# Designs tried in a protein design chat: VHH binders against NADH-ubiquinone oxidoreductase 40 kDa subunit, mitochondrial (nuo40). Part 1

Scores and structures below are computed, not measured.

Target 1, 349 residues: NADH-ubiquinone oxidoreductase 40 kDa subunit, mitochondrial (nuo40), of Neurospora crassa (p25284)
Amino acid sequence: ISDVTITRTGKPIIRNQGGRSSLGGHTATVFGATGQLGRYIVNRLARQGCTVVIPFRDEYNKRHLKVTGDLGKVVMIEFDLRNTQSIEESVRHSDVVYNLIGRDYPTKNFSFEDVHIEGAERIAEAVAKYDVDRFIHVSSYNADPNSECEFFATKARGEQVVRSIFPETTIVRPAPMFGFEDRLLHKLASVKNILTSNGMQEKYNPVHVIDVGQALEQMLWDDNTASETFELYGPKTYTTAEISEMVDREIYKRRRHVNVPKKILKPIAGVLNKALWWPIMSADEIEREFHDQVIDPEAKTFKDLGIEPADIANFTYHYLQSYRSNAYYDLPPATEKERREDREYIHML
Below, numbering starts at 1 at the first letter of every chain, in headers, positions and changes, except where a header shows other numbers; Kabat numbers aren't used for antibody chains.
ipSAE, averaged over its two directions, is called F for ESMFold2-Fast, E for ESMFold2 and O for OpenDDE. V2 adds 0.75 times the mean of E and O to 0.25 times the DockQ between the complexes of E and O.
[cut] marks letters that were taken out.
Atom coordinates printed by the task and the answers are left out, and those that the model quotes come from them; centres of patches stay.

## First folded at step 1 (VHH)

Design c1 (framework vhh_5c3l_4)
Fold by ESMFold2-Fast, scan of step 1:
Structure c1 (fold): chain B 349 residues (1-349), chain A 124 residues (1-124)
Amino acid sequence: as target 1 above (349 residues)
Amino acid sequence: QVQLQESGGGLVQPGGSLRLSCAASGFTFSSYAMSWVRQAPGKGLEVVSDISGSGGSTTYADSVKGRFTISRDNAKNTLYLQMNSLKPEDTAVYYCAKDLGYDEYWSSGYFDYRGPGTQVTVSS
């Protein structure tokens, strides 16, 4: 059986028995498409027959993006988050807009406020101006405007701003995500020394990026998700220490762990990053180590979407086999160029 | 542990038919979308078909549409691919993949798990 839903702008969405949709004739804009989460949603939308508009800052940033089959169309548009016209051109003909843009640390050219608040505001204004049917804004776990972590605080203020401009905005707060070239398993596997301030004791429910991508695709056609806030988290609580142990067992390596109190580490993080071979550490990243994941009980979850999220423990081999000391790789690693560009510019969730 | 085992490949004449099977274990089969992907000699991976957990929704690559049919038997935890009107261009190693309803086209897989594959050769 097929049900036909007419969107606010008059376009049909055909849903077949089994919960899948045909999105032929729909245009989706995905800001942050070249990031980990972005590439998954792009491929899902393209496979469903959607035309996907991908705003990109730099030609090299689109290297991570691969499209499944011939079912959809992909349109690449150069944009700058500070250029309102380029944002407007990216959403002008769209039926749905996804905002996946974020930063892990501030730079001279991009502060947390510039990206999470002002950037989100510009995108929401463009969405409202061109009467886009659906707007899905990806925030973060622990989003709280009064958080002592600037990342969490600015994400929360961004939520407030987009809701004030486009009240029907669907807000998504993903837990720390795992998947191919993630910021969790990859980060732990790629370093020889782990420098922390809270002994890797922070607790959270890591979520599979594929599950988040599935939820985001469903939000396009499921009108019940409009004006809702979702907390998307995995089925089991882990500490970073537990995940690090799983990584060590999987890659057959043991890494050195150095713990430095935050009163000492935060002031000198920039100097250590520039002078030593240890991974980059920002003051805000150190502060985030002291914050366990707190779920908003009023928010909706995967349960409301009929999705059963995957446990990270079942994916360590799949995502980490390339880090083993052997000559064979099943999955290609990200290039150093791609990693450098992502580290320096606007980060995508 | 997720386990996928393909079978049914072999040598077939152009215009012939072949049925591939994939036996799945280690997960709740009916809760996950499944795909068939193939890799021809010297080429990257191509997603040929996928099917929803319930079997109510299917998609096909343009290269196989009208010739291949994907199906599943949730009671037997088995995925099938019926391949009709086979062409020499269909020669490839065929893999069964668990993907939670998502695929990427690349030279390496982004699936949760895929089986070891079964060789299909279409030749006179």
Scores: ipSAE 0.000, ipTM 0.129, lowest interface PAE 15.8, mean pLDDT 74

Design c10 (from c9, 13 letters changed; framework vhh_5c3l_4)
Fold by ESMFold2-Fast, scan of step 1:
Formats: C-alpha cells, sequence, structure tokens
Structure c10 (fold): chain B 349 residues (1-349), chain A 123 residues (1-123)
C-alpha cells in the first residue's frame, strides 16, 4: 500500500504507509552539507535512495564529511561560493536544492552579506536558470531586515533576494538547534567558565535537529510547502540559564558564570576576532544575547507538517552522558536537594 | 560527539616548565587544525598557538614565541603544548580547541573547546 506523488518534473515519489518515501531517481543538491544540519539531511536523503550532490570547498572539508557515516549514492563537486559556474554545475541536474550555507560571525574573506545575501542570490539564480523543481532556503529565527543583529538582518535580506529570484522558494527559519555535535548543549557542556553579556536571560524554543531534518525532507515532496515560510521551533520556551542549569544537573558539574556588560565585551570580542584565526565569540553573537525569539504568527510551523517536535529536556541525558565523570555516568540528573547537600559537604571538607 | 579533555596544568615556579596534553575523541583528529587558547584572570581570550592537521603550519602568539612549542600525535589523538621559561603573565586557564572557519556552517561550527586546565605561575 503506497501513495504516489508526481513532481513538477514528472518524477514519481512513492510514499509507504509508514511515512517513508522512496526517493529513487531524485537528485538533491545540499549546499552546506558539512554542517550539523547538512550532514544529517544528506544522510537522511541518501538512505531513502536519493542521489545527493555535495558541493565542497576543498579537501579538508571533504575529509570531514566522510566521517559522517552512512551515506548512500553521493556525488561530490568542488565549488566556490564566488564562482557562478561552479554553483551552476552543482545544481544543473538536481530536482531539489537545499541552501544551508551560513556564518555565525564575519571573517576577512566572508562578511555576513557575502554569504547570506550575495551567496544566496547566486544559488537562487542557478536554481532558476536550470528550472529546479524545489528550492529550500534555510534562514534563521528572528530574521528581520531591520534587526540590530547583523546575522538576523542579513538572513532576512537573503530571504527577500531568494524569493525575488525564485518565488516558489520554501523558506525555513529554525530556532537554535540541539542534537549531536550542536552549538547549544555541547557548547554549554564543554566550557568551565560561561562568558555572557545578558546573564543568559535570552529566551527561545530550542529545536531538535532530527525534527528539522524530517521537515526539510517532507518539503521535497509536499507541494503545499512551496512559496511558504516555516518557523521550526521546539514546544517549550527556555532561557539559556535554564538550559545551562539542565546541563549542570546532567553532567554533575557547576560552571562559573561571568557576565560582562555589552559595552565592554562587544569591543573586546571585535578585537579578538581580528587577532584570532578562529573566533571564540563575535560582537554580533554578543548582540544576539539581547534578542529573545520572536514568533511570526503568519509563518507555518511543525503543526502544518504533522510533526510533533521534541522537548530538549527529554534529550539532555542522551547528548550529555559522555561529559560525566565515571562516578556519575549512570546516575540521573542531580536534584536541587543534592546540589545543596554537595555544597554543605564541600564546606565541611 | 567531539570531546576535548586537557590535562597537565598546575602550580609552577617562574622559569619552570609544564607540558599540557589534550585528549581528543569523537572525530577524525587527523583531519582538523588544533589550537591552544588561554584566558588570564581579568583578561580576554588569547590564542597561544595553532597547528594544522599534518603539522605543516604552526603559529605562535608573540607573547609565547620562543618559549612554547605546540605539537600533535595523530596516532594517539593527542595535542600537546610544551611551556618553557614560564612567567607570572602566563597564569591562565588553558583550553584545547578545534574548529574551522567555513561558510558552509549554519548555526553549527566545529568550534569546540575543552573544559580547560589551570596554569598558575607563582613563587
Amino acid sequence: as target 1 above (349 residues)
Amino acid sequence: QVQLQESGGGLVQPGGSLRLSCAASGFTFDDYAMSWVRQAPGKGLEVVSDISWNSGSITYADSVKGRFTISRDNAKNTLYLQMNSLKPEDTAVYYCATGGDSYFELYDTYDYRGPGTQVTVSS
């Protein structure tokens, strides 16, 4: 028992009763495949029979991708975001294109505008030129062209440019993501001192990377997602402080929290970004700490896709167990009472 | 998952030496550039040294050049920092880090740091 959907280019997609698709005969290009979300989507598409085209910048990035594990039929193509011909070769034979390219901070070689606006424009132009059936462009939560955060502002301007070139583009705005190799749980668990400017008070609904990947796969065959904007966020609002507390409970550690006013920390981060070949934090990342997640009521959500998103609180053990010392490896997260008792015990030592 | 664990820190006299180690797991160590980063009390973060995947490119901050030596053992998935002629100004928490500058990253970076190890240079 199967349902058959015919794409605009005439290719059938067979959906089994269990919700899995046969994507045999489909070619998907994934720009940004080396990131966490990209690697997950590549693996997911390949497992369902899709031929996945992975544009990669150089051998260094290609070797990293090879470590991701189970990939199906994969074609790797060298490309440069500033070389239109290389982008065109990457999309020429594709039925669907995913643009996951983005930056958390500007560099000497790539500004936010270079990547989020100009890079997205070049990809969208190639998609339009070769009449690709589906184009999914991943933006960001809080995308607003008037945002004080350059990251959010450039992501929003990128959405506008992409839609002007390819009106049927599906725009996806994921909330901060958690999962394997994330920038949320792993980042909090891997530091001894948490350096912030807003006391970890920013609020957002963290989303599981697996749920985002499932949504992106569905967008390939679900025509109702064309020309739509989706905001993909988890079911519960948390502050970074609440998530940090969950991390401390899970790993049985207490990290120091150092809060430095934005007027002092932001210039220091700017100077450090110029001195460091690899920045620890950027001035724009500090500015983002002062912006809560704002939900666009006009945007579609997981509800429109029939997906029930996971709560980060149910996954802290799964993703953080390896950060525990051997003495605490098999124990449940520390309770408030246990933390108070540990303080009293240490004082007595 | 990517795990970095520093060791070898401690209290040392001015002019002394320490060797820091960073045990890496959860990724193909041989494919990544590695760095040592430190944070002194009341100061910002400073990159002390970095080393390419094959040790073909190595850099040092001016403050440590000639005194510190970065090295890696790809067979043991371990990064090292040999610190000689230590000064009170070298007192800091030292972090092992790996990561890349890549425009392919969306929210996700390979900008991982270990929990750090304390180095105190005092008499």
Scores: ipSAE 0.000, ipTM 0.135, lowest interface PAE 15.4, mean pLDDT 74

Design c2 (framework vhh_5c3l_4)
Fold by ESMFold2-Fast, scan of step 1:
Structure c2 (fold): chain B 349 residues (1-349), chain A 123 residues (1-123)
Amino acid sequence: as target 1 above (349 residues)
Amino acid sequence: QVQLQESGGGLVQPGGSLRLSCAASGFTFSSYAMSWVRQAPGKGLEVVSDISGSGGSTTYADSVKGRFTISRDNAKNTLYLQMNSLKPEDTAVYYCARGSYEDFYLGSEMDVRGPGTQVTVSS
């Protein structure tokens, strides 16, 4: 049994048994497809028969998103966020546009304002110009135009700009995401010594990137999501300290946690970023450690989408098993007593 | 049950070669894209190479391009990584990984990993 839903623009979406949607004939553009979240949504859309347009900045990013077999429904277009024509070419034939473009730190070529505000504005203007059916713009948790964190403030100002240009925009504010090679579990597991300014006390509800990807796919065909703001967060609140303890238990290691006041750490981060070709940490990332996740009670959630989000505690083994030595790979998570004992035997490797 | 088992690792001198193999069982091997991922001591995970289910598309990390070749034999449910011109910085545990979805596309989340095989490149 198949159900047929007609979109706002008159294109049919065929829903097969099992709740899966067939997007045959639909074209989706995904800006920021090379990022963590972007890869998941591209795969979901292509799998459902959608033609996926992937704007990319350089040849390396293009290679990372190759399609398997005879699907051949992925179209790669070179673009520049500062080139309006390249953005328009990426959007002109699309039924839905996803804007996942964001920056965790400013660079010489791109400030937070350049990417989160001006970039979002240009994409929204192209969406409006070509009368695209759906526009889904990914913001961030704690988006607040008056935030002391430039990342949160510019994300919020970007929301305001895209809504002013395309009022039907669906705004999505994901909590810190976990998944393969994330900036949460991977970041915590990959370092021997962890530098913090707030003693890992910040609280948030981490969300599985797969659950966010599922929500974004649903927003394409679920017209009730138009003009809505969604905050997508996991079912349980954790501090970074609690997550770090889960990481230590899973990888059978005890890392040093060094807490340095932000008055000292911010200047050091600035010097390191100027001296090195790549940024290790930014001053704004340090400032974000002092801001707990604040939930907007007016925003919609996974509950409104019928999705049950996963708990990060159920995925620590899956994402962290490769950080174990061979001697510990198949063992259950270390107990508190075992972690204390292991610290005394540094030559056990 | 889904199982992945790597083999072929070992100690090799700089400039040497190794071929890694991954035996897959418990799923339709040809329906999944496969990857080789590695973790050097004290470093995070790096995706070294991906291959599509049919073998028609491959990708490589910039650090290994021109030196490593990924391939698969769907009749034998086996994934391979041919590593040439090995460097000390290639020292890592190498994992065979499967995509998290049936009809997985390159660059998607890895669902299952094998126990890994150690590759040590030392002078």
Scores: ipSAE 0.000, ipTM 0.144, lowest interface PAE 15.8, mean pLDDT 74

Design c3 (framework vhh_5c3l_4)
Fold by ESMFold2-Fast, scan of step 1:
Structure c3 (fold): chain B 349 residues (1-349), chain A 123 residues (1-123)
Amino acid sequence: as target 1 above (349 residues)
Amino acid sequence: QVQLQESGGGLVQPGGSLRLSCAASGFTFSSYAMSWVRQAPGKGLEVVSDISGSGGSTTYADSVKGRFTISRDNAKNTLYLQMNSLKPEDTAVYYCATDWYSGEYDLSEYDYRGPGTQVTVSS
């Protein structure tokens, strides 16, 4: 027996329990497909038989996307977030649109406002103009229009703008994500020196990128998700320090940690940004280290989707095994005693 | 500079086997996941298989599961794809790809640096 869902526009979606869903005949547009989350949703939609439209800003970046096939078709369209016609072309034939576009820091050509507010507004207006069945807009944890972090503030203002234009918009606020080549486990494992301003004491519930991707796919056919705001976070709260400790144990290494107060580090970041044509660390990224994750109790969660999110502690081996030397592949994570002995040897030298 | 060079493609009969290789240089090979991606005539790109940096985790597209095996030799900086029970539908240009993280926009990027190798399955 297959589960059958009828979309707002009358299209059936057939889903077998425990098997692939049939989304054949559905066209999905994914803005921001080159990002970590975008990779998973594109793969998931294509596996389900969707025609996936992937707007890209330039031909070079088009090559950086993993493209999935099987039953799905992929259509790549050049677009510019400031060109309304190119956005409209990307959505005019779509049954669902995902907006995953975002920035971690501003540049001369793109501010947070340009991308998170104006860009989102243009996408929402195109979605409304062509009467797209579903619009799913990915925001961020801690989205608050009054946040002192511009990233969080502009994400929140983007939510307000898209919902004013397309009231049925599903808003998704993922917690910091872990997964393959993430900004969390990979970033912590790949560096020899960890530079922080808040001693890695920020608290959050890291979420598996695959679980977020599953939620986003469900939002296509689950009409109960329309007009809702979801906060997607993992089951356990961790500090970055605790996660760094798990990384050290898993890879049998110890990284140097340098903590610099934000009153000193922010001006230095400003000077370095002027000396380099690309920023190595932005003032807003430093400020975000001082903001713990705040969960909105009114938002829906994975529980409302019937998804049980994964604990990062159960996936450290899977995502970090490549950072181990061959000598440690068969060993369990380093014990506290082993890490203490290694630390002592380093200090004795 | 990341460099990827595929080899091992060719013409095979349905039901035959072929082994593809990809020589990698310019990055720490063991630290990055590798993928085999194909493009059949008149179709889009399809990721057929992924392998973690250590080789401990693999994923396969449903269309090739049970027939293809991805593997890697980190000492030789080489990625492999063993293709068994080939079907006409497997006819495509096969590309070796790697993920690299830009860090600038919270983006992960896949870099299709290899020129590809043609696999043709026909009688």
Scores: ipSAE 0.000, ipTM 0.131, lowest interface PAE 15.4, mean pLDDT 73

Design c4 (framework vhh_5c3l_4)
Fold by ESMFold2-Fast, scan of step 1:
Structure c4 (fold): chain B 349 residues (1-349), chain A 125 residues (1-125)
Amino acid sequence: as target 1 above (349 residues)
Amino acid sequence: QVQLQESGGGLVQPGGSLRLSCAASGFTFSSYAMSWVRQAPGKGLEVVSDISGSGGSTTYADSVKGRFTISRDNAKNTLYLQMNSLKPEDTAVYYCAREYSYEYGDSYTYTFDYRGPGTQVTVSS
């Protein structure tokens, strides 16, 4: 009833009836594991029996991360993206490496090029040096080396660099993701005033982070995914305005929307990044508001993985109910059917 | 000064039920998502379930869906795991863990920064 597949480096993968795999005895390194997507990948790999190595920046986390003893399947290693030895130590014993490292905006210490191109290059070189079985590099939707958006352009150049170093790299381009603690639903729900330049008219197919995590786990054992490029997006196109309306409906709030032309807002964003303790917005984030999602017809999709992606409209209640200002607000108690439907969607995990 | 202490483990027969509790102190409990993780003899750590700070969002491992229920009481600073229809395969040390969200590359992120000493659950006749 169980099939056994031998990886390129000689390790067995046991697949149970129904297509599920057991990753016991596999070691996975997840760079950028502390990101939104990283949460789901680490959790999924650990639940499948994989030993997960999480490289993390000492400067960002040491005072906040209190790892009390060994978590068994989870190993935390301090690293620096500019220190090749620390990167090599993170990958030398791994069967698979996931690179999820990225930035939404540049800082004084890390530009988009430093992270998306140079960082990816160093990781790919370490993967190649230690002959790691699988390398999965997460890029972005709209990855185009000629893009007007530095984020999209540097992600695309990162793809080119990693594939030149490790030709069997699996490239993954996720659409904007939704899920627990996301930068889409949570960001919209947590602000009182929405500041935009394009009237929230940008179009994309938001994707459930759980579906992306499932796809990434499958890519470890499905050798047909080697050397392939995947675009992972949800089943329906939405504008940010439509999603914002869904958020307002679920949390029973209506936010003020202020639209400022990018010729005015971009210079202001530059000044705010210098004057404030933390960046509120970047010039590149403003430029991204003017770019709809463009699908590459040559890329593979969830269909090629046998995965049916979830629609964000079915999860807004689940992810946003905690943002309601009054849980006892003039609404009838949730019906038994409504409660069961919420739990059924949670059980998709 | 953050402290997590599990209780409620023990020996139970297959098909039985147990309720695990985790008492939290030293931090604002309602501000953190919490998890239950387990380690079976000779196996690695498995994340069983997690719950958001408000309790509005929960997830479960495929191995326990429909049998286990995670919940929390923020007024009592306590996390719970109701375990029904227990199987021998559920035999493990169960840990209460705190999820910590922090920025890495400007994305919203999480990891486990604290865990309790664990409580043993043995499902056997």
Scores: ipSAE 0.000, ipTM 0.132, lowest interface PAE 15.9, mean pLDDT 73

Design c5 (framework vhh_5c3l_4; at its last look DockQ between E and O 0.01; V2 from the best seeds 0.00; counts 0 for: pae E 15.8 > 2, grease 27.8 > 24.2, SAP .67 > .668, placed apart)
Fold by ESMFold2-Fast, scan of step 1:
Structure c5 (fold): chain B 349 residues (1-349), chain A 124 residues (1-124)
Amino acid sequence: as target 1 above (349 residues)
Amino acid sequence: QVQLQESGGGLVQPGGSLRLSCAASGFTFSDYYMSWVRQAPGKGLEVVSDISSSGSTITYADSVKGRFTISRDNAKNTLYLQMNSLKPEDTAVYYCARDFLEYSYDSGYYMDVRGPGTQVTVSS
């Protein structure tokens, strides 16, 4: 059975039995599409007939995105967060805008405030200026303007700013995500020595990127999600230590764990960040290890969307089999050049 | 091996001009944003100008807007900074940098590259 949902601008979305949607005739802009979540939502929207606009900064990032999307439905536009005109060009023809922009660490050119507050403000202003039908802003778990962690605090202030500019903004706070090429399971599996400050004791409910992507797609057409704040988290609480143990079991290895108190590690990170052009350790990331996930009881969840989130324990084999000593790669290998370039840019903590 | 090498610095009088060049090697120059960054004595790093892979998107710091011009030659793997109407406040070590910035929810740690720098001194 097919059902028809009409958006606020009068565009029809055809829903088939099982909740599948046809997004033909809809245009979606996805800021921050270069990451795991962004790549997933772009592919999902494109496969359902949506024209997806991807603002990008570097040709390197653009090249990688071209191999993941349906080329006939993807439009790539060069932009910079400091250039208001480029932001406006990216949203002016869109029915929905997703803001997935965020940084795990500050740089000399871009602070957390520049990206999470000022960048979000410019995007929200452009969305309001062109009267875009839906605006979905991705924040973070533990978003609290009074947080001791700059990342969490600036994400929360970003939420306040976008809501003041576009009151109908849907705010999404995902828990740490797992999935294909994630920053959780892959990050843990790719290192021989694990460096921490809190003994991997931080607690959170990891969430499957597929479930978050499904929620984000639903927010495009489900008007009940307008003006709402969603906290999207998995069904079970884990410590990073428990997840690391699951990783070790799946990859058939034991890794060295080195724990350095934050009173020692944060000053070292501070000195290195002043001496080096690019940080190899972020003081804020170290501080975040000391903060368990805190759930806002007033926020809506997957339950309000009719989605049952997956447990990370059911996917460790699937996402980690390529790290096994005798595993066959299920995916084509990265080029030699790409591997060399990535190695020069990544310092594992 | 990724390398950036600046040249063209020196001593110049206030109101004068200098042209800085940066030779890039060991990577596909045309795939990356490039920037000029400076550090005055006793001060932190300041991003002076950025230029996109194609050269179509350019940004300048307010302190140099209208006086400095960034450009690139992708065929020669070279970045340029034309500095006009130089002021004593422009005295700094100027660095060529590859600007690898990920606007991503799941961004990781990335070490980017910077050249050894070239000294620009604006004085009589």
Scores: ipSAE 0.015, ipTM 0.462, lowest interface PAE 6.5, mean pLDDT 78
Fold by ESMFold2, look of step 2:
Structure c5 (fold): chain B 349 residues (1-349), chain A 124 residues (1-124)
Amino acid sequence: as target 1 above (349 residues)
Amino acid sequence: QVQLQESGGGLVQPGGSLRLSCAASGFTFSDYYMSWVRQAPGKGLEVVSDISSSGSTITYADSVKGRFTISRDNAKNTLYLQMNSLKPEDTAVYYCARDFLEYSYDSGYYMDVRGPGTQVTVSS
């Protein structure tokens, strides 16, 4: 009776029980759920009573997706980005699909194009085939098909491809994200010597991963977000140098900057990127150091969602207190550290 | 408490062999991809090899392919690296690590290097 919701395509959804939010009864598929951002959106959706389908590549990865509450609402499905049938099985019963799959660097098995264009294409085709009500595709800040950076260029081309297949796609372009186990604060804190090519002068508006997760959850039920492009960025512009100074103050250490000309560092990074499973740096990442965040004035923002984004400066203690040890190679496990680790995972538990 | 303890390093001549081991505790070893990483003096970290949780998928850096063999024994919670035909450029501190790398959009480290490492020195 009273717990029926009608989707924008006119389909009824029956909620599980009273007391749940308006999102109860929805089925959501989250590609890329094992990553930093995916953990937050899965957690938010599951707490709201959604059934969350999580396509994963490796049985091992699903163990890091801990949801406070009823885990019976999370469904794991093995998939491969190159296997169309596995993608289709992941989405065929879903009301909304989130594509968070992206890659900050190329690897042996997957190029930027394989992931950002061809992978996104296959997901969008499956979404269209099964008439999924909403498709939310996560791109990147500075998405530009003409960018010198392959990452930004392929993200932009991915946007074009998914929109050509599913015109009502919501495009989300997050700024560089900070949070638990990030590649921003933790990258700057983890080594004594930081290798760069642009003296850390690139400017951007770092965004809290939790705020991006909140925005993604809202896009499920806010039909005004269909067909729109959102740029999600934090309230203040920083250089990487300014963020590095905040990190140094928080961990009570001075990291040395080693600035190497781009003509020297990019070829070295390119060779290392092809040789390593864990890239230390990539050629494209070095090029991205020379590109400030460019804000699209036509795109919608957190303001259009009624969300007030957090400032990175207020979170350095929360995310970096474990780096106050002098050498991570000598950091032993301890009871007090176990308590700290538990506190650091509160956002998952 | 998660613990990783490397052993088996030493001084060898070029062309020699060593077998490294890594004893793991405080977590379900069979749930994790594991890696060997090395750090030459004054250099950054290099991932040498990785192995899937079941042991069925293995990757090597080009610099060590055909010379090094990674393996794991999930019953003993132990990771191994057999190093043959050692070269002076293999001189480094070798660490084992848990890792979680995948193609989702992330910012952060999925490599968990906790142990003291084991020194491998290849010198004539």
Scores: ipSAE 0.000, ipTM 0.152, lowest interface PAE 15.8, mean pLDDT 75
Fold by OpenDDE, look of step 2:
Structure c5 (fold): chain B 349 residues (1-349), chain A 124 residues (1-124)
Amino acid sequence: as target 1 above (349 residues)
Amino acid sequence: QVQLQESGGGLVQPGGSLRLSCAASGFTFSDYYMSWVRQAPGKGLEVVSDISSSGSTITYADSVKGRFTISRDNAKNTLYLQMNSLKPEDTAVYYCARDFLEYSYDSGYYMDVRGPGTQVTVSS
């Protein structure tokens, strides 16, 4: 029995059931596939010979999900997070479901509750209804139902809901992620002025998005990860200030830092968040600046997966080199150290 | 120009061995996952094995586990497949393929390049 896969160009590829592994025949639905983490996991799964179902909406950027060659199949399905039927259609033929849907800020159309709780609930219900074998739900560091930060609170409540519906759910709590198109390095590098309320003193263990993706992939192949909670964080604790300094050094620019008291900036951010359709800042993001990462010692980690997480310090050149103005004309070429770091990254994979 | 060229295929008796090689050019070989895929007569494409850029991560199809060994020499821009204990069902055209650039994980865009293939025939 051969499975028919379709390449990016629409060419049919027949794949034998005995592909790379007996597990290569999985059909995986990835909610949030168009996100930074989603894009990686989709490609990883496809590379492993999986059929990857990508629920999408018009608001999602489809152009970032291109898998070429004879590796796996990507199926795009239109869905609405508020539409149960569309969610069910997305998972109906899947044996594994990833929920990577999350928002860093509320929008006019979607609140944190809508996305992190209600949306997750609907996905979990669909998973249960169609007896999907594995459900991997991506939450967040500092998930706490009692958090003053709505993001953390809703993420935690989402965890509770999905676990209640599907007890075998694997919960993944990544630290702030870095990589291409992250909201960490690129957020800092893309602005001339950095506006904060906590003086960039918040502490966390940045995690490489690739490492997180690897973990998610591995979870598919390891049934022992069912019902487990993973906290995925990098090897070293940083303040935002320290990271900002690294960014400045890397891009050869010094950004202006403006610190505004929380009492002033949070209300302003709240108003802007309601008025604007695109993310600039939200009241919740301001609140999050006052929360250091808290690690749950009972949670599993990269160590449990045999993964050694990468240090953000080794990747600043790789991810930020494009921000070097006039790189070809005015800036020195990559140093041997920078090149070495890139090579080391390759060797770590 | 990106090029992959397989060699080492041929006719072998059951139980015999072959070693396939793939010469890569036109790209930074050490940045890519590489794989061997095969297509048997009347069957679809099957991924046989893949190897990470550093060689630290290797996977095999269940059908070839214990018999085939994938390796690479980044200094020589060459991918290898040692095939032992060959069976008639291993008869296929074997292709060397460049899977994706590891640095592109975040981009969500991956290109796959495949060579022209080399015929492996296992027959008594």
Scores: ipSAE 0.005, ipTM 0.259, lowest interface PAE 11.9, mean pLDDT 82
ESMFold2 (binder alone), look of step 2: mean pLDDT 83; pTM 0.839

